# Ledger of designs, part 29: VH-VL binders against q983m5

Target 1, 189 residues: q983m5
Amino acid sequence: MVKVIASSLRKGNVVDKDGKLYVILFAENIHPGKGTPVTQLDMRRIGDGVKVSERYRTTEQVERAYVEEREHTFLYADGEGFHFMNPETYDQVAVSEAVVGDAAPYLQEGMPVQVSQFNGIAISLVLPQRATFEVVETEPTTKGQTASSSYKPAVLSNGVRTAVPPHIAPGTRVVVMTADGSYVERAKD
Key: E = the ipSAE of ESMFold2; O = the ipSAE of OpenDDE; V2 = 0.75 times the mean of E and O plus 0.25 times the DockQ between their complexes.

## First folded at step 15 (VH-VL; framework fv_nisevokitug)

Design t04 (at its last look DockQ between E and O 0.03; V2 from the best seeds 0.00; counts 0 for: pae O 4.4 > 2, placed apart)
Fold by OpenDDE, look of step 15:
Structure t04 (fold): chain C 189 residues (1-189), chain A 121 residues (1-121), chain B 108 residues (1-108)
Amino acid sequence: as target 1 above (189 residues)
Amino acid sequence: QVQLVQSGAEVKKPGSSVKVSCKASGGTFSDYAISWVRQAPGQGLEWMGGIIPIFGTANYAQKFQGRVTITADESTSTAYMELSSLRSEDTAVYYCARVGYRGWSYYMDVWGQGTLVTVSS
Amino acid sequence: SYELTQPPSVSVAPGQTARITCGANNIGSKYVHWYQQKAGQAPVLVVSSDSNRPSGIPERISGSNSGNTATLTISRVEAGDEADYYCQVWDRSSNHYVFGTGTKVTVL
């Protein structure tokens, strides 16, 4: 167990709350123009699957559970679950949809993912902080606008709703945060 | 507060088309998805399709593809659902609803009052 | 296609607790929403994202979701709680909204 600030928590992390373990399904830092910054966490209790939603001050200390973490590569998903491979041993592990949860849309073939295991059972995943997707829907591109302009709504190829700068057009690949789908930059690939 | 007001009841003949309107007031229209859900007498809720007005692109339930058209007019904050080739089985109350979301969850948090469409010979 | 199964009806005496289930494989991995529909009225969202209550919804109404079953719980049932209740999920793979079969709650 280690204490970390709430704002540092990410989807897939495991936390201890009141003596019970939870996996974070969604994490969002909210910085209102007026008011105290908070971290919104949607979590699933390990064991019985009960979901809870909690708000913390961004600087509030939270207990993060230590579990065995191993790097894997995402291969594919099927009716049996999401399949990952250990790049060193080539062993494969199937992870259930219940465990993957909201991380599913961000998984891409070949993506390195940390699989957390407790007593040999996969209980959570940690994805790279950033991932690249194509913008499939958005408002018409406005020429001459900068990133400092108001963002416009968009939908990514994985179905995630996000906001992008005015100059971003459909078909453009963008880098987003896997935690909340927020726009980072235009892809350089 | 956000409200959705739908057009009035319709009586249609088989084979004809019906277009139901849904006007939004009291909030932002373009940034929210609007869904259409129908309910036959004594039956459950059935999703038909939806649209995000700002995008103009609609998605439809497989059952209604090719027969339903959902559109939106941002200037009037009005969404429309047109159902063609009407059958008696299409007799139902049709609802529009605003889609809310949190994380990966999508739900319908504001509903119109419903529009009864009766299809009869 | 993804399907949500609800019991057709639930009967409960005033003051007792009604539980409406919504079943599907691994439904616990999805957020479940619940709607109340009184006779002759439009549906009203009563629970969002498994357990969140919209403004104006009494604390007597709550939701939970785990495994293969989501549950709407109505405590201290009143006559006014008599209605049809529907669970709903969003299916990402098909981009469909899926409603449960509906449950008629009768207050005895």
Scores: ipSAE 0.030, ipTM 0.661, lowest interface PAE 4.4, mean pLDDT 90
Fold by ESMFold2, look of step 15:
Structure t04 (fold): chain C 189 residues (1-189), chain A 121 residues (1-121), chain B 108 residues (1-108)
Amino acid sequence: as target 1 above (189 residues)
Amino acid sequence: QVQLVQSGAEVKKPGSSVKVSCKASGGTFSDYAISWVRQAPGQGLEWMGGIIPIFGTANYAQKFQGRVTITADESTSTAYMELSSLRSEDTAVYYCARVGYRGWSYYMDVWGQGTLVTVSS
Amino acid sequence: SYELTQPPSVSVAPGQTARITCGANNIGSKYVHWYQQKAGQAPVLVVSSDSNRPSGIPERISGSNSGNTATLTISRVEAGDEADYYCQVWDRSSNHYVFGTGTKVTVL
């Protein structure tokens, strides 16, 4: 174990609290106008899967377990889970649907992904912040509309619903955030 | 104080499968991981694989990849190890163990009593 | 693969000191764990992380690890120390546990 300040914690880290291990699901640093900055942590106890939410001062020390973080490449999904390959050793690792979670629709063959492992078992994934998908459904463009107009509903090629600027037409490739599918920009390829 | 209690001894034919259970009692099922180790008669300890139940997939020793399946049932606090395509060389005592850790290392701090599996025709 | 080599046996008189070695390339950069297994029983952890002694393990059992050799030392050996002893590491490159070849300690 290593002591770290709470504000340094991120998804996929593992912390020890009162002899129990928790995997971080979400971390947010909050700087109110008055009062002390805090770190909000949502985490899951490894022993039984119970989710907890805790708030720390950003400078408060927390015990972090050592977790291996290694880049892998997404291969495919099947009934046994999501399969990744270490591009250096060619070792494959299966990751359960529970661990992949809401990231599943954003995975693309060949995508580099950071895999966190504890005791050789995948406990968390971090995808690239952005990924490119085609818009398959949205309203047609309107003459004279600008990118600053109200966003309109769209469906991406991976099935995710999002919102895009009015100038985006069906068939357009767009860059989205893998965390929530939010539109970033039109793809430049 | 957690204890690990394993299923009873089994006699199996070559080519069949065996599934050994490991149930936690007197504490939580596992705070970290459950590991499986076997020991053939008169021989040393050989790691087979392990699981952290809430993450649902196992880490297998290369030698056993494709023949061993390790699973867990959270509701019954029980881990399982299934070894398929049994041969006489698979005759051994099979242990489950709770994993402890420090730094970049792992060890086994609580062991089950062992399950003898005998493979003979 | 990473292999841990132990002498197959060590004989020691009661009251003397037994030293059990566990050899591997650069083992001193790893944490070494030790197990005692008496005949017909499951292994029991006696040293973790090179030198940490679990509760209930007598102070006369100790460990050290440097360079290419880890050592389990049993001082003032008693008849009850007669057992097989295994060292073990976690190999980060393979994500595997590795056990030593085992050492039978016989008390004469």
Scores: ipSAE 0.544, ipTM 0.824, lowest interface PAE 2.1, mean pLDDT 89
ESMFold2 (binder alone), look of step 15: mean pLDDT 92; pTM 0.949

Design t05 (at its last look DockQ between E and O 0.33; V2 from the best seeds 0.00; counts 0 for: pae O 8.0 > 2)
Fold by OpenDDE, look of step 15:
Structure t05 (fold): chain C 189 residues (1-189), chain A 121 residues (1-121), chain B 108 residues (1-108)
Amino acid sequence: as target 1 above (189 residues)
Amino acid sequence: QVQLVQSGAEVKKPGSSVKVSCKASGGTFSDYAISWVRQAPGQGLEWMGGIIPIFGTANYAQKFQGRVTITADESTSTAYMELSSLRSEDTAVYYCARVGWRGYSYYMDVWGQGTLVTVSS
Amino acid sequence: SYELTQPPSVSVAPGQTARITCGANNIGSKSVHWYQQKAGQAPVLVVSSDSNRPSGIPERISGSNSGNTATLTISRVEAGDEADYYCQVWDRSSNHYVFGTGTKVTVL
């Protein structure tokens, strides 16, 4: 364990809080015009997946566990878990559903993923921020609808529910954020 | 302070199995890896495998794969090492140890007292 | 497989300095830890390769690492330092803990 300032923490880092290990899902430094700067951390407890949200002073000391981080490629999922491969060594690692968590729907074959390992065991993942999926279900497109119109509900090919601009139709490929499935743009492919 | 207390000495026949326990007290159990290391009489230290209790996933030395099983019970803060198909060469003192770390550095900072396993006809 | 080689034995007179080597290819790029094991006892961590010395370990014991050799140094050797000493690394490629062959230190 090592103590670091809260503002230095990033998504994917592992910290010790009250004797439990957490993986950081989201980190943001907030610098108000007036007041004390703070670091917002959304974390998932390793083991049972409980999510917590905490705020720290940016200079506050936090216990961090440094783990090995290596780029892997997602291969497939089965009853044993999610399988990733090191593109350099071709070694494979199986990651449990508990570790993958809400990232599971966004995993695609061939996707590069950062895998964090402690003592040779995968404990967390970091996916690309964006991924592309096909819209398989949405409301009919209204002719003459502008980009300023309200978004409409849609379902992606991976089953994730999102909202898309009115001009988006089924069959269209779109880029979404892997954190929450939010629409970014039409795919450029 | 953290302590690891192991089960008592065992005498086994060839072909049988032995299961050694390692109970942790005085600190957090689930978040640390527990490793098993053995030492034959007059020989050096040999790593067998380890486990992180909260994940329940173990890793093993290639030499022992298929013959050793490492488990952990979080509710009792106890780790177990079971070795099957025992041979005379398995006669050794078996240690459990807690793995500590800083950065990418993994070391064994707390050791059990050891369990002598004797395999003889 | 990754292997750590130590001299089988080192003899030293009281008050002198004992140096125990641990050799391996590019070991200087790895974290090397050291254990002391007295007769009939469990191993004890004496060097953790970090800036923090384990509790109860005297300043006389230190570790260094460079190139293909890690070294445990015991200065002002006492009778109580007589023991077996093991170096250890974590090998990521094989996902193994690797111990050295061990060195018996005898205080003359």
Scores: ipSAE 0.014, ipTM 0.551, lowest interface PAE 8.0, mean pLDDT 90
Fold by ESMFold2, look of step 15:
Structure t05 (fold): chain C 189 residues (1-189), chain A 121 residues (1-121), chain B 108 residues (1-108)
Amino acid sequence: as target 1 above (189 residues)
Amino acid sequence: QVQLVQSGAEVKKPGSSVKVSCKASGGTFSDYAISWVRQAPGQGLEWMGGIIPIFGTANYAQKFQGRVTITADESTSTAYMELSSLRSEDTAVYYCARVGWRGYSYYMDVWGQGTLVTVSS
Amino acid sequence: SYELTQPPSVSVAPGQTARITCGANNIGSKSVHWYQQKAGQAPVLVVSSDSNRPSGIPERISGSNSGNTATLTISRVEAGDEADYYCQVWDRSSNHYVFGTGTKVTVL
């Protein structure tokens, strides 16, 4: 264990709180115009899955646990779960739907993913921040519209619903955030 | 004190399967990983795999991958190990154990009493 | 593959000291755990993390780990110390537990 400030914690980190280990599901640093900066942590206890939400002062010391963090490459999904390969050893690991969660539609064959393991069991995943998908449904581009107009609904090739600028047509490849599917930019092709 | 109580001894024929249970009492079942270790007569300890109940996936020793299935039921505080396609060399005492840890290392701090599985024709 | 080698047996007279070695390359950089297994019984953790004694383990049982050798020391050996002893590490590269080959301690 090493003590770190709360604001340094990210999704996938593991912390020791009152003798129990928790995996960070969501971390946000909140810097209000007035009041003290805080870190919001949503966590899941290892062992029983109890979820807790806590606020810390951004400078508060938190004990970060020693867990294995290793890069893996996504292979495929099936009825047994999501399968990844360690690119150095070629060993494969299955990761449950519960651990993958809302990240599932963003996984792509060959995608590098950071896997945190406790006792050799995957307890969290961190995907690349951005990924590229094709827009498969949205309103056609109309003449005269500019990128500054209000965003319109769209469906990505992975089934995720998002909003895109009006000039984006079906068939366009776009870069989105893997955390929530939000549009970043048109892919450079 | 946490205690692990395993199911009773079994006699099996080659080619069949066996499912050993491990029930936790005196503590919270889901606080830890549960590990499985076997010991053939007159032999040393051999790790088979382990599970953290809430995640539902197991870490298997390479030797047993594809032949062993480790599961858990949080509602009954019970872990299970199922070994398929039994052979005579699978005759052993099978133990479950609670995992303890420090830093990047793990050990087994509470052991079940063991379950003798005999595979004979 | 990381292997832990132990002597097959150690014979010790009552009241003497038994030393059980666990050898491997650079084992001193790893945390070594020790188990005692009496005949017909489950193993019991007697030392964790090289030298930590769980509650209820007498002080005459101790551990050390340096270089290529970890050692379990049983001082003032009693008849009740007759058992098999195993060392163990967690191998981070394979995500496997590795047990030593085991040492039978016989009290003469």
Scores: ipSAE 0.519, ipTM 0.818, lowest interface PAE 1.7, mean pLDDT 88
ESMFold2 (binder alone), look of step 15: mean pLDDT 91; pTM 0.943

Design t06 (at its last look DockQ between E and O 0.01; V2 from the best seeds 0.00; counts 0 for: pae O 14.3 > 2, placed apart)
Fold by ESMFold2, look of step 15:
Structure t06 (fold): chain C 189 residues (1-189), chain A 121 residues (1-121), chain B 108 residues (1-108)
Amino acid sequence: as target 1 above (189 residues)
Amino acid sequence: QVQLVQSGAEVKKPGSSVKVSCKASGYTFSDYAISWVRQAPGQGLEWMGGIIPIFGTANYAQKFQGRVTITADESTSTAYMELSSLRSEDTAVYYCARVGYRGWSYYMDVWGQGTLVTVSS
Amino acid sequence: SYELTQPPSVSVAPGQTARITCGANNIGSKSVHWYQQKAGQAPVLVVSDDSDRPSGIPERISGSNSGNTATLTISRVEAGDEADYYCQVWDRSSNHYVFGTGTKVTVL
């Protein structure tokens, strides 16, 4: 482990806090007009998977553990977990549901995923920021509707509920953020 | 104090399997990876694989992939190693160890007492 | 595959210095750990990260690592130092632990 300043931490880093390991899920540096700059960290504790959210002074020293980040491709899921393959070695790695978490519905066969490993054991995944899914349920498009700022409810082909603009009809392929399913744009077919 | 206590010696026939337990105490079981290492009589140390208990996914040495299964039970703070299709060459002392680390490197800072597994007819 | 080579044995008189080598290509770029195993016992970590000594390990046991050789040095050898000694690294390319071949230290 190496001491680093809090503002240098990024998603996927692992830190040692009070003898416990945490995976960084989100990091943001906040520079208010007055007051001390801070780093906001959302972390997952390795021992029990519990998420915690904490603020640090940007210059505060934190011990960072080393992890290996390696690209894999998603294959399939079964009762033993989510299976990925290293495209260079063809080695397969099973990643537990606890590690995959809320990302599970966004995985697609062949999707490139960054796998973080500690001692060769998968501890976190980073999916591509965006992915394309079909809208399978939403209100039909209403012709003649003028400008509206409201989005309407929709269900994606992976089962995720989201909101889409009024002009999106069932059967439309849309690009969403893999972090929360939020609509980005209509897919370019 | 940190301790790893393993199950007792076993005598097995070729073709069977063995499951060795490793009970941890004196630390938070989920905070550390557990590694398994064996040593045949008069031979050196050979790594078999390891696990971080809460996640249930293991890293296996290539030689043992397909024959070894490493698991952990968080509720009892116990790790397990099961070796199947036993052969006489599998006669060895089997150790569990807690993994310490620094930077890009890992080592075994606390060892269990070892479990002798003898494979004979 | 990455292999760590140790001499099979080292004989040393009481009060003298034993040096146990662990050889591999560019091992100096890796962190080397050392274990002592007395007859009939589990291994015990005696050096981590090339030269760090765990609590309770006497200062006369020390380590170094550069180039193609890591070395465990036991100064003022005592009868109680008679044991097998193993070096070990983590190999990032294979995601495996690699142990050295082992060295039996005999105190004459």
Scores: ipSAE 0.297, ipTM 0.713, lowest interface PAE 3.8, mean pLDDT 88
Fold by OpenDDE, look of step 15:
Structure t06 (fold): chain C 189 residues (1-189), chain A 121 residues (1-121), chain B 108 residues (1-108)
Amino acid sequence: as target 1 above (189 residues)
Amino acid sequence: QVQLVQSGAEVKKPGSSVKVSCKASGYTFSDYAISWVRQAPGQGLEWMGGIIPIFGTANYAQKFQGRVTITADESTSTAYMELSSLRSEDTAVYYCARVGYRGWSYYMDVWGQGTLVTVSS
Amino acid sequence: SYELTQPPSVSVAPGQTARITCGANNIGSKSVHWYQQKAGQAPVLVVSDDSDRPSGIPERISGSNSGNTATLTISRVEAGDEADYYCQVWDRSSNHYVFGTGTKVTVL
């Protein structure tokens, strides 16, 4: 355990709060128009998966626990969870649905994923920021529209619902952000 | 029981200022942000700003920047909203609300009863 | 600025289902909250975080959010459901709370 300032914390870090361990799912430093800057932390309790949101002074000291971070590749999911493999050692690790969370739809076989482990337990994942999926459903395509036009609802091949430019049609492969499913660009493959 | 009790109705002249209070009870005042939201007659809800009592940090909607001041007194568990340079368009019911923190979002889970501020010549 | 658009009004007969939409580009990536405001009263939180229901809120009221549209659904509508309904998000980038334009639900 080591004390660090709240503003230094990042997604995937593990902190000790009131004797319980939490993994940070989101961290943001907020600078209000007036007043003291604060650090917003969205966290999940490792023991039971309870989600909490906390604010700290940016300079406030927080207890951080060491976490081992290793690159893995996603293999498959089953009743036991999501399975990842260390490409160097070929060791596999099972990650629970609770840990994978909203990242589940974005996982693709062979995808490199950063797996964080605390005391041998996978506690968080970091996916590539972008992933490619096919648009399987959307409103009719409108010719002559640009990306600056109003976006329209769409469904990706993984079931994720997003918004795409008007000129995007079903069957088109698109790049989206894995954090929120937002459209980035048409795939170049 | 969590409650927010606001000060009474105000009648103000254009160009004057109004300060509305919001007394909190039933929970740890310092741990929850207070937001101020107003509603003109027959109109929708409009966020004005908020404060985190424990930090004394306030943020404001851009529309009201420089004209609104939000403060909090932890000793009395009371939040204040002061609006200056009042105009007729500022006639509205002003609400304070406790901001709940759950997961990754913020919502207003407890509301005051509202304070009518009438600005007229 | 981020803006949430709602239909100005929704009319529904008793016992039927009312659906109130809240539209914005990629609103599905945000947490949407809903408030009910009856005439002369303060708003009341009825749905939080897209689909969570606060204590005391009937199961008839539910929420969903995906793509460009969040939806508040009121099933088996009663006369007491007549009210104004507002969606709301917190925009991280601007640190602003944004309310929808509001929807008046009338029970016929």
Scores: ipSAE 0.000, ipTM 0.528, lowest interface PAE 14.3, mean pLDDT 90
ESMFold2 (binder alone), look of step 15: mean pLDDT 93; pTM 0.955

## First folded at step 16 (VH-VL; framework fv_nisevokitug)

Design u01 (at its last look DockQ between E and O 0.45; V2 from the best seeds 0.00; counts 0 for: pae O 5.6 > 2)
Fold by ESMFold2, look of step 16:
Structure u01 (fold): chain C 189 residues (1-189), chain A 121 residues (1-121), chain B 108 residues (1-108)
Amino acid sequence: as target 1 above (189 residues)
Amino acid sequence: QVQLVQSGAEVKKPGSSVKVSCKASGGTFSDYAISWVRQAPGQGLEWMGAIIPIFGTANYAQKFQGRVTITADESTSTAYMELSSLRSEDTAVYYCARVGYRGWSYYMDVWGQGTLVTVSS
Amino acid sequence: SYELTQPPSVSVAPGQTARITCGANNIGSKSVHWYQQKAGQAPVLVVSSDSNRPSGIPERISGSNSGNTATLTISRVEAGDEADYYCQVWDRSSNHYVFGTGTKVTVL
């Protein structure tokens, strides 16, 4: 184990807290205009899955365990879970629905994904920050429509509901954040 | 203080399957993982695979890929190992063990009593 | 494949020292764990991470690891030390546990 500052922690890290190991599910550094910066951590105890949410000063020291982080490519999903392949060894790793969680609709065949492993078992996934999907449902543009700063509802080809700028029509390919589906930009070409 | 109690000995025919259970008592089911190890008569220890119950998937030794299924039921604090297409060479004592972590490595700090599986015609 | 080689047997008189080796290329860069298995019983962890002794393991049992050899040392050997001993590592490249071939310690 290595001591690290709280602000360095990210999803997929494992920490020792009071003799128990926790996997980080979400980490956010909060820097108020005045006051002390904090790190918000959501984490899950490996032994029994109990979730905790805590705030630390960003400089507070935390014990971090070693986990193996390796890039894999997404293959497919089935009743056994989500299947990934190490592109160098061709070994396949099955990842449960519980570990994939809300990331599931953003997975695309061949997508590079960082897989965190503990005892050779997948405990966390990190997708690319952005992915491209087609808008399949949204309000069409209308004659005489002016530029508006208000975003409108849309449904992506993976079923995710999001908001897009008014000029986006059905059939448009858009780049979204894989964390929450938020619109980033129109896809190039 | 945790104890691992395994199911009783079994006699099986070639081509059949066996499912061995491993129940934890007196502590948490797993701090990290539950591992399965076998030992044929007069032979050494051979790792088969491991599972972390809350993550629901297993890490299998290459030799057993396709024949072994390792599962866990957290609600009953029980892990299972199923070995299919049994051959006489699968005659062994099968152990479950709780995994410990120290020094960037994994080891087995609590062992079940073992389950003898005999494969004979 | 990463293999851990142990001598098949070691014979030692009571009160003397038994040394059980576990050989592999660059094993000194890995953490080595040791198990004792008495006849008819499950293995018991006696050393973790090269030299750490679990609670209840006597001080006369110790471990070391450097270069291409890890060693389990049993000083002041007693009849109750008669057992099979296995070394073990975690192999990161294969994500496998690897056990040594085993050493039978006989107390003369």
Scores: ipSAE 0.584, ipTM 0.830, lowest interface PAE 1.6, mean pLDDT 89
Fold by OpenDDE, look of step 16:
Structure u01 (fold): chain C 189 residues (1-189), chain A 121 residues (1-121), chain B 108 residues (1-108)
Amino acid sequence: as target 1 above (189 residues)
Amino acid sequence: QVQLVQSGAEVKKPGSSVKVSCKASGGTFSDYAISWVRQAPGQGLEWMGAIIPIFGTANYAQKFQGRVTITADESTSTAYMELSSLRSEDTAVYYCARVGYRGWSYYMDVWGQGTLVTVSS
Amino acid sequence: SYELTQPPSVSVAPGQTARITCGANNIGSKSVHWYQQKAGQAPVLVVSSDSNRPSGIPERISGSNSGNTATLTISRVEAGDEADYYCQVWDRSSNHYVFGTGTKVTVL
């Protein structure tokens, strides 16, 4: 067990609350225009599966349980799940769709991923915050649109729907956040 | 006291599949890993894989990867092990076991009674 | 793959001490657990590395670990101690639970 600030917590982390262990399903740092920044945690209690939602001050100390975290590389997905490899040992681990969850579309071959294990079982993944995909579908670019113009709907090569600036056209590679698919910038390939 | 009760003996043909169940009672089920270990006649213990029910994910021994599927039903406190493409060499007693732990020390502290699976033509 | 090697058999007279070894590279750095399996029965945990003796296990059964060898010690051996014994570790690198090859203890 180690004390960490709430804002440092991520999905897949295991925390101790009132003597019970919880796995974090979702973590978000909220910085309101006024007031104290907070960290929103959605968690599932290990033992009975009870889901809880807690809000902490971002600097609040929370007890984090030690879990095995190792860097892996995503290889491929098949009917058995998502396969990752330890680049040091070359050992492979299969992770279920349930564990991968919404991160699945953002996985790319060769992508470094942190795999968290509890009791010898992979329980969570941490992907890079950003990933690059090609825009395969979007609305036509209108001449005269500026950067201040509203974003337009688009579909990425992984099937994820997002919104992109007006000047973005199909075939363009863009960087998106793996958490929600939001546009970050044009890829610098 | 936690107990694990397994399904009954199975007789299977080569190429078929077998699914063995392991029901837990007398304690928590979801937060402990359940391992499956087999033992061929006159041979040693061989770990096949494990699952943590609450997470719904399993890991497998490399030897059985692609041929074994371990699942769990939290509502019934039951774990399952399905082995496909059975061969005569798969004839063994199959055990489920609860994995206890302290830190990174993982041991199997509760065992089922075992399920004999016989594969014969 | 990580492998644990045990002698296939150990014979001991009643009242004497049986020592069962479990060998592996740098096993001294791992938590080693031991199981007893009597004929026709499921294995029973007899030694856990966390120094918490399982319920019902006599104090005359103990485990030690150093270097490349873990050892199960059964002092004042009784007829009832005749069984197969397995060492076990969790290998972090492969994420495998690894059992030793097993040792048959015969009480003479």
Scores: ipSAE 0.021, ipTM 0.564, lowest interface PAE 5.6, mean pLDDT 90
ESMFold2 (binder alone), look of step 16: mean pLDDT 92; pTM 0.949

